# Designs tried in a protein design chat: VHH binders against o75319. Part 50

Target 1, 181 residues: o75319
Amino acid sequence: GNHIPERWKDYLPVGQRMPGTRFIAFKVPLQKSFEKKLAPEECFSPLDLFNKIREQNEELGLIIDLTYTQRYYKPEDLPETVPYLKIFTVGHQVPDDETIFKFKHAVNGFLKENKDNDKLIGVHCTHGLNRTGYLICRYLIDVEGVRPDDAIELFNRCRGHCLERQNYIEDLQNGPIRKNW
Below, E stands for the ipSAE of ESMFold2; O stands for the ipSAE of OpenDDE; V2 stands for 0.75 times the mean of E and O plus 0.25 times the DockQ between their complexes.

## First folded at step 3 (VHH)

Design s3 (framework vhh_4orz_3; at its last look DockQ between E and O 0.10; V2 from the best seeds 0.00; counts 0 for: pae E 8.9 > 2, placed apart)
Fold by ESMFold2-Fast, scan of step 3:
Structure s3 (fold): chain B 181 residues (1-181), chain A 121 residues (1-121)
Amino acid sequence: as target 1 above (181 residues)
Amino acid sequence: EVQLVESGGGLVQAGGSLRLFCAASGRTFSSYAMAWLRQAPGKRREWVALITSGGKTDYADSVKDRFTISRDNAKNTVSLQMNSLKPEDTAIYFCAAKPGYTFFSTHYDYWGQGTQVTVSS
């Protein structure tokens, strides 16, 4: 179906780049077929995403799509020059170790290949909040040694919305570091 | 490989300014991202500012609009201009270089020994 995701309109389309990182978080873009159900000011297509990032004087080098569906937009809706990675991530549950490993590997690979530029890693789930915030914070904690409360605060401030899912917050604050060697 | 030496620290009154310098020796300085971190007495080391090899800058919220980081690749130097200094800016300031990962990494390739900044009220 072509129904708008629940609560999708409640969230800002795109956050700010997280200072000290290459991360920028956003909600899922919706392809043109969804626009019949949206007011003009509510539209957020793949093209709108790239325009909003350019307005911040930033450039995307990778998109990581954490949604558990392919119905919102297709990789073909993105510029051919921007790599797209799909990591099917179920909502509600804390992402499993395999998902965390895939995310970390993709981020590390991008950073190694992009040492000579300032291109960003765009990360989204449906709302660009819970799964997105969890995986970004998990990376900062496990790989970069950031304190959990500092990582969460940084994400919340830059996304413009606070992580909502208590099991995700609890895992970030008190859960084990995931060693994915 | 690079070695880092900080200078420019000292005693200054609140509201004053200081400019810190980091001199790098060795090859490939221009390919490194450069950072300033600080450690106040009895506190953890915290990140202050970063400049990438491409010249993009980032700042911690506590110093945003007061501090400016810049680099001169021809002279192999990074500087930190500190304006409107506050007593809470009192710390040892360290210059660090990273291998192209995010600057929150605890695994910097190179660190300086630090320079003391003391801001009196």
Scores: ipSAE 0.294, ipTM 0.652, lowest interface PAE 3.3, mean pLDDT 88
Fold by ESMFold2, look of step 5:
Structure s3 (fold): chain B 181 residues (1-181), chain A 121 residues (1-121)
Amino acid sequence: as target 1 above (181 residues)
Amino acid sequence: EVQLVESGGGLVQAGGSLRLFCAASGRTFSSYAMAWLRQAPGKRREWVALITSGGKTDYADSVKDRFTISRDNAKNTVSLQMNSLKPEDTAIYFCAAKPGYTFFSTHYDYWGQGTQVTVSS
């Protein structure tokens, strides 16, 4: 069935736009079929996502879905004007170079095509934290030259939760710079 | 291709206000995000504020609610209104420009020469 993801209720639905970037992170929205298992204040649907973004006076121009499953919501639940990209990303391990490259390519493509607007890139995994935080920080470090600790601090503050996976944190802080833009 | 020239710097007492201006030349100014950065004596250059081509603004935590960035695309200018100044705001302030697809980092395509702001107690 439509089981609520483990610990999903423990996380803020949507973070804040990361200053100086076009990123905003959030946990996976859950389609209507999940709502029977949620109190009203716990619900976070695709519609709720867009309402919360609008409340911040922002607009999404791309959603990058990092989950390794299709069960949470359908792309058809999103406005037709918002591009959607799924990058299947396994959890618990540092994403491989192919996954990192796909993410960088998607971000760079969006930025070029959207240079004349202020739309944001929404990024989520299941909780919008570990895989999401890793790939956003990896982009900031490798492509924008941000110091690892600064990237991690910015992400944690804007998401409202700290990166939890130590292997991700260690790779960001001590791993090699990957300059494959 | 874009030239940036800052002005408006100077000496000001703590608690005072100052407005910096950045005049830009070039045909593509309206397509760039514009930023102010600063470098205090003995410290690394840090980002202060950003305004996108569409007019959205962002600020570093240290200046939020005290500084305001604005742009006038018709005049090709960017300004930084600095209120409630503190001695810690003493720095050389730089205007910088980047394409809309580049994030806030130190990777800016065009830089001004900087203008000194000194805040005395």
Scores: ipSAE 0.011, ipTM 0.448, lowest interface PAE 8.9, mean pLDDT 86
Fold by OpenDDE, look of step 5:
Structure s3 (fold): chain B 181 residues (1-181), chain A 121 residues (1-121)
Amino acid sequence: as target 1 above (181 residues)
Amino acid sequence: EVQLVESGGGLVQAGGSLRLFCAASGRTFSSYAMAWLRQAPGKRREWVALITSGGKTDYADSVKDRFTISRDNAKNTVSLQMNSLKPEDTAIYFCAAKPGYTFFSTHYDYWGQGTQVTVSS
């Protein structure tokens, strides 16, 4: 259905590029069928996503969708030039090792294939905050060697919202490093 | 604003060793990945080594196993231990700071003035 996700309107549509990375986080764009339930200024479609990215003088090279549903928009709503990757990720719980690995693998593959450009990896869940923030931070910590608190602070600042889930934060700060390959 | 100042360069014979230092000003040193780059006469500037905020390191193939990058966040310093130096290592060596702590970025926010390293045959 076209039910608007809970609290979806409360979050900024698109964050800022995370300095020193290729990541940008955003909330889930909603296809046209949702617009009838939104005020014009609340609308955020796949098209709006790309417009907002462009306004930041950036370009998306990959979209990683972490939502656990396919009802929000279709891959066909995206430009053909931008790869779309779905990683079904359950909400409210720390992603399992398989999910973490899939995310890392996707990011590494993208970086390997996109060394000659500065295109961004767009990552989103429903709100583009908790699941999104966790996996981005997990990558930065495990793969890039970033201090956990720095990764979290960087994400929060750039997303314009702070990670809310304590179990995610705790795992990032004190949890074990996950396998990278 | 961060200022970087290199030191430790000089003349050394092939097979010798040098240790370069970079002192950073400011309070946000730990928020940067630090790198060494070098530029030889008539050549493009090339990346040499990088160390993330968490201490992970990476090296160019040409210097791997000979050079070691390290950092001291308490002293706001980054060092480059250079062993088994070769004439091909002759260059101006630059300290640079990357935002975001990581290996991702190809851009550096801050640069040192550089220090000359000359390796004689």
Scores: ipSAE 0.026, ipTM 0.498, lowest interface PAE 2.9, mean pLDDT 92
OpenDDE, second read of step 4: ipSAE 0.024; ipTM 0.364
ESMFold2 (binder alone), look of step 5: mean pLDDT 83; pTM 0.842

Design s30 (framework vhh_etentamig_d1)
Fold by ESMFold2-Fast, scan of step 3:
Structure s30 (fold): chain B 181 residues (1-181), chain A 122 residues (1-122)
Amino acid sequence: as target 1 above (181 residues)
Amino acid sequence: EVQLLESGGGLVQPGGSLRLSCAASGFTFSNYAMSWVRQAPGKGPEWVSGISGSGRSTYYADSVKGRFTISRDNSKNTLYLQMNSLRAEDTAVYYCAKGRPYYSTRYEFDYRGQGTLVTVSS
């Protein structure tokens, strides 16, 4: 469908790199077929994503797509040199342990393979906020030992929007550390 | 040695149904997500459906949503794809796939079976 996602226009396209990490978060890019439903200043295609990353003097080395659909853009719309990982996640629900494990493995594998460069891991869901912020924060808490409130604050500041789903926030603040890697 | 063996393909009329199976061996089946990928004549590979290791989470391409159902039987190391309301555009070789932790930009998989042909034709 060419229906743009609900509230998609309400969010900043791309956040800033999270200092001390290799993460950058953004909302889902929309392929060319969506552009006729958007004003020029609202467009955010895969090409626009890479242009905005370059404008920040950054380079993507991996995209992790957390959306539950493939209707917004195709992996073929991305540069062939940038790896793409699809981890299907349902909105509104805290990601399950299997999803958390997949995310952690992908991040660790990327970091090991990219120790000699400073390329970023780009993470997005539909809005680049709740599922995206949850998994990034979960990684920082469980793997890097960041305190939950510090991880959440760092994500919120760099994304330019605060995590909205209370169940996600509660799990990050009060849930168990997942040592499942 | 990881082995994936697909079966269940065949010739079916539009509106018909088929059930594909994939017998997996050489790895701990329940620890891995599994996918179905298809390749139509003259086209590139298209990811069709995926299922978590536990079977609790299932995922579908928009083109097959509501028509196809993925399932698995971890006690038998077998992956299934129930295909209903088949259309001419579903004609393809269907591959069982064990995915990587990360992909290149084009649905790459670490292990892919030999495939089973599905032809939807009058």
Scores: ipSAE 0.000, ipTM 0.125, lowest interface PAE 15.4, mean pLDDT 85

Design s31 (framework vhh_etentamig_d1)
Fold by OpenDDE, second read of step 4:
Structure s31 (fold): chain B 181 residues (1-181), chain A 122 residues (1-122)
Amino acid sequence: as target 1 above (181 residues)
Amino acid sequence: EVQLLESGGGLVQPGGSLRLSCAASGFTFSKYAMSWVRQAPGKGPEWVSGISGSGRSTYYADSVKGRFTISRDNSKNTLYLQMNSLRAEDTAVYYCATGRPYYSTKYEFDYRGQGTLVTVSS
């Protein structure tokens, strides 16, 4: 259906680029059919996403969609020039090794192919916070060697919201390093 | 001075059970994730299981999933490993360790005890 996700309105639509990285996190954009249920200022469509990114003087080079549904928007709603990758990620639980690997592989592939530009990797789940934050931080920790608390702090600051799920936080801080390939 | 002391190892028949303990001292135990690592004769070390500082999260190697249970009592500065349905291939010296665990056989530990021998044989 076209019901607005719970608490979706409570989160900033788009975060800031994470310094030292190519990541930017945002909440899920909603296709036009959702607009009738939103105040004009609450609307956040795929078009709005790109406008907001442009306002930050940034450009998206890849969108990674971590939602476990396809009801929010269609890949066709995105510019053809920006590749779209769906990684179905179950909410509320720590992503499994396969999901983590898929995410890392996608990011690494993008970085390899985009060495000549500064385009961003846009990552979102429903709220662009917990699943999104976990996987970004997991990448920074496992691949880039960032200290867990630093990764979490960086993400929270740039997203404008803090990771909420204790199991995610604890896994990032104390969980095992996952395979990178 | 950091000290880790394992106990509870011994000889057990296949299908049997053992419970290992690790007494920790010299650091704030609850602040550190803990792991069990084992080393079989003639083989390299293998990560077995890990547990977060709070004990809320647990992790297992595929080889021991469903058979082993890691736990901790932070009030006693003690780490545990309940081993059920033991197999001959579980024979090894088992070590308690601090540090970041890795999936598969890789690990990064700061400290490790002297180990306790577990022998599974008929």
Scores: ipSAE 0.022, ipTM 0.401, lowest interface PAE 5.8, mean pLDDT 91
Fold by ESMFold2-Fast, scan of step 3:
Structure s31 (fold): chain B 181 residues (1-181), chain A 122 residues (1-122)
Amino acid sequence: as target 1 above (181 residues)
Amino acid sequence: EVQLLESGGGLVQPGGSLRLSCAASGFTFSKYAMSWVRQAPGKGPEWVSGISGSGRSTYYADSVKGRFTISRDNSKNTLYLQMNSLRAEDTAVYYCATGRPYYSTKYEFDYRGQGTLVTVSS
């Protein structure tokens, strides 16, 4: 259906690039059919996403969609030149090892293929916060050796919103490193 | 067991300042984001400000931005809220909280302390 996701309006559309990384996080874009339920200043379509990224003098090279639905927008609403990857990720639960592996593999592949440019990996779930923040931080901790608290703080600062799910935060801080690469 | 104890509230005149403190125990304080939440008489709770575990990232509700400053001292397991340019609308019980939410129109707390009353009047 065309109902706005719960609390979607409470979050900034798009964060800032996370310095020292290729990551940028945002909430799910909503296709034009949702705009009847939104004030003009609340609209955030796929087109709006690319305009906001351009306004930051950044360019997307990959979108990773972590939502467990395809109702919000279609891959065809994105520019043909930007790869789109769907990783169906259930909310509320810490992502499983297969999901973490798929995310790490996609990020590593993008970075190897984009050594000659500065294009960003855009990551989103519904709010661009819990599943998004978890997987980005998990990558930074497990692959790049970032300290858990530093990864979480970097994400929170750049997203403009703090990770909310305590089970996700607990897993990042005290959980095992996932050696699945 | 998680314990949060607020202090520093009181009666202050408009334009005045107060500094609230929250003493935390029973968990690894530096690993958890902390928030200040307030509840005015007859109203629901309102998230005021949040701070990351390390203290480097801070967030504020629009109603208090530029007037309030959140900070923490992880060596003392203490959270602070410096409140300047106080207004009658700031009158509320102020709670130290951990967990959800750091920002939202629907406020829920995993844990919050006993609260400290701030009254802004003549």
Scores: ipSAE 0.000, ipTM 0.129, lowest interface PAE 16.8, mean pLDDT 84

Design s32 (framework vhh_etentamig_d1)
Fold by OpenDDE, second read of step 4:
Structure s32 (fold): chain B 181 residues (1-181), chain A 122 residues (1-122)
Amino acid sequence: as target 1 above (181 residues)
Amino acid sequence: EVQLLESGGGLVQPGGSLRLSCAASGFTFSRYAMSWVRQAPGKGPEWVSGISGSGRSTYYADSVKGRFTISRDNSKNTLYLQMNSLRAEDTAVYYCATGRPYYSTKYEFDYRGQGTLVTVSS
């Protein structure tokens, strides 16, 4: 179906690049079939995503989709030049080790292959906040050695919204480091 | 190298009490949430309790709520589980682990000790 996700309209469509990183977070873009249920100013399509990224003088090099559905848009809606990776991630619960590993592996692979450019890793879930924020912060903490509070603050500031889920925050602040390989 | 060593297990009568300890080494203990997990003979592992790094937040499985108390002493790198009002169904090998402090149907831990056996029997 083409039901608009709950509270989807409440979140900024695209955040800002996280300084010192290649990450940018955004809410899920919606394919054309959703437009009839939205006001023009509320629309946020895959095309709109790229336009907004361009307005920030940035370029996407990879999109990581963390949603647990495929109904929002199709990979075919994206430029062929931008790789698309789906990591099915269940909402509301801390991602499992496999999910975390997949995310880390994807990011590390991208960074290895894109040393010669400054293209961004675009990450989104439904709202581009909780799952997205957790995995980005988890990467920064586990791989980059960033302090948990610093990672969370950085993400919140750049996304323009704060992580909402206490279990995510608690795991980031006090949970164990996850395997990087 | 991360090491977790459980102790305090033994034989106890129903209604009795037991206190388990877990000595941790090889990592900054206070930074990481810890959990107790148990496995009964012939059964799969069961999450029992969790505690945040600071010790300010504690969590329990429904099966042990009101009877078990998880705590930690970060100055001693030690995790504890006070078990009161023990039941036959509490019989299991108890493990301390680095992992989620919350109950989950999927048990994922980075590190786990060798366990200590708790037997509740008349």
Scores: ipSAE 0.017, ipTM 0.286, lowest interface PAE 7.7, mean pLDDT 91
Fold by ESMFold2-Fast, scan of step 3:
Structure s32 (fold): chain B 181 residues (1-181), chain A 122 residues (1-122)
Amino acid sequence: as target 1 above (181 residues)
Amino acid sequence: EVQLLESGGGLVQPGGSLRLSCAASGFTFSRYAMSWVRQAPGKGPEWVSGISGSGRSTYYADSVKGRFTISRDNSKNTLYLQMNSLRAEDTAVYYCATGRPYYSTKYEFDYRGQGTLVTVSS
């Protein structure tokens, strides 16, 4: 379908780079076919995403798409020079260990291959909030050794919206560290 | 039929100003990012400026940042480039285009107009 995701308009399109990291979070871009249901000021296409990143004087080097669908935009709508990784995740439930390890592997691989530049890892789910925030914070806690509350606060501040799902917050604060990756 | 028609070019002295216009037809203008691209004699095309479909995001090449302003009027299907503090190096044919050269090939030069010549000299 061409239906706009529930509450998609309630969220800022793109957050700020998370200082001290290579992460930037955003909501799912919508391809041109969705724009018939949007006012011009509500549009956020794949091209609009790159324009907004550039507006912040940043450059994307990788996009990680956490949505469980390909209906919002196609990888072909992105610059062919920017790698695109799809990690299918379902909403509401905490991402499983396989998903967490795929995310960590992708991030670590990008960082090793991009030591000579300052390109960003762009991460999104539908709203760029719960699954996105969980996986970014999980990486910071498990790999970078950041305290859970500090990781969550940094994400919330830079995204411009607070993580909403209590089960995700609880897992980040009190759940086991997944270091075996 | 998609059509892009540029106008506003001409001869101007260094330090002067010009305003370019691009009239678009044949597609839903407000939903496409638009760019200005220039080509100086004997050089390849250079992307100058871009604007999102909504007009909220604008972007400029370092060579023109602070001197040029891109804008659009979606009610008139028209793209503009206000050029201030013009230099001899700005001499080129200026093209209106859909998309941007540094993005994916799908968005690069999907449609391009005939161009308008800007000459900066005394």
Scores: ipSAE 0.000, ipTM 0.119, lowest interface PAE 17.5, mean pLDDT 84

Design s33 (framework vhh_etentamig_d1)
Fold by ESMFold2-Fast, scan of step 3:
Structure s33 (fold): chain B 181 residues (1-181), chain A 122 residues (1-122)
Amino acid sequence: as target 1 above (181 residues)
Amino acid sequence: EVQLLESGGGLVQPGGSLRLSCAASGFTFSNYAMSWVRQAPGKGPEWVSGISGSGKSTYYADSVKGRFTISRDNSKNTLYLQMNSLRAEDTAVYYCAKGRPYYSTKYEFDYRGQGTLVTVSS
């Protein structure tokens, strides 16, 4: 389909870089075919994503797409210089260990290969909030040793929206650390 | 090639102010986030403040929030740290750094300057 995702317009297109990390979070870009259903100021295409990141004087080196669909845009809509990784992640449930480890391995691999630059890892789900925020915070807690409340506050501030799923928040605060990375 | 040169440190009384500068060269300054990191005698490095490449976003350690202001002038390739209401605990060598290590103990700087000493004492 070509319908706008539920509540997609309620969220800021792209957050700010999370300081001390290489992460930036955003909502799913929508390819040109969606624009006839949007006002000019509501458009957020793959091109708009890169323009907004350039406006922050940042540069993407990797996009991790956590949506469980491919209907919103295609990897071919992205610049050839930016690797794209799809991790199919079901909404509502805390991501399983396999998904968490795949995310950690992708991030770790990017950081090892990009020691000589300051390029960002762009992470999105549909709204760039719950699945996105969970996996970024999970990485910061488990790999970087950040306190859970600090990771959540940092994500919320930089994204401009607070994590909404209570089960995700509770897992981050009180759940076990997944050390296999 | 990449060079970062800090200046503006010195001796200041508690409650006083100092402005640190960092002159950057050898890279496209506006494309990189910049940070201030300090190291007190006998202690490990502490991230103080960070700023995005555009200057739109600024971030501060809780210990300096409300007292320090980070800024940059991309036309001059210069990073600044305005330090107000200085305390004895702010005594440290202050380093300009390419990138942001805030909340990360694993991201080392590819480049940092030689540092500028700030001493807060009577």
Scores: ipSAE 0.000, ipTM 0.144, lowest interface PAE 15.1, mean pLDDT 85
Fold by OpenDDE, second read of step 4:
Structure s33 (fold): chain B 181 residues (1-181), chain A 122 residues (1-122)
Amino acid sequence: as target 1 above (181 residues)
Amino acid sequence: EVQLLESGGGLVQPGGSLRLSCAASGFTFSNYAMSWVRQAPGKGPEWVSGISGSGKSTYYADSVKGRFTISRDNSKNTLYLQMNSLRAEDTAVYYCAKGRPYYSTKYEFDYRGQGTLVTVSS
């Protein structure tokens, strides 16, 4: 239950806003029960997430959780003012069309409802890298028409870590465009 | 103007081999993924194979995997499809298409040629 994810400590807790987008990626915050297994400087709770976002002079308007478990934190640990969306996404595999569609739909819905502000869409999986990066890039490529390499480069730069999974990269670069509706 | 011209089709016996070619012009060939699609009589289009711009990545439909090989020569602006162990069900008009397939279940392409007919029959 309280096992720290493998290599979780190796990744920056929060990336930077992706310029030209409303996306920000971060690794999964861990609820208080995990703190006893971490050094103080390694702790990254839901509260810490919001503090770090605030330090960047940004505000979260939506959190999309792509993890395939619910053991890391509870939606109740988040401010009530920030919507939380769970999209169970299996690791290591390219997300299926339904998952991609759900993600796109959520993002589009948010953008439609938040035209009057500059709040961010926070996206995370376990490490906030591969699944997170894939879906963000998939959106940019399929919906915004961004070149695959540009999308990947932008994400990598802003996250502070590069996408690692070749199947994700190959799918982004050479795979089919997925349905947007 | 984008142009794609397929060649190499013909009549072949089951178990035989053919090599299709596609001459491309009107765009920077090496910057784009290319695909082969086919359409059998009375059937809808079927994606067959794809290749990245650099040629480093190749993709195949399950129906042709292990039998067909896609390749390209960017210096000649030419796409190839080596078809081995041909079957009657491979009979179709084969089209060269520019770009990746759109959508995982329904394939659309920016451009495609006029096609070349492949007939596999005893």
Scores: ipSAE 0.006, ipTM 0.307, lowest interface PAE 10.1, mean pLDDT 91

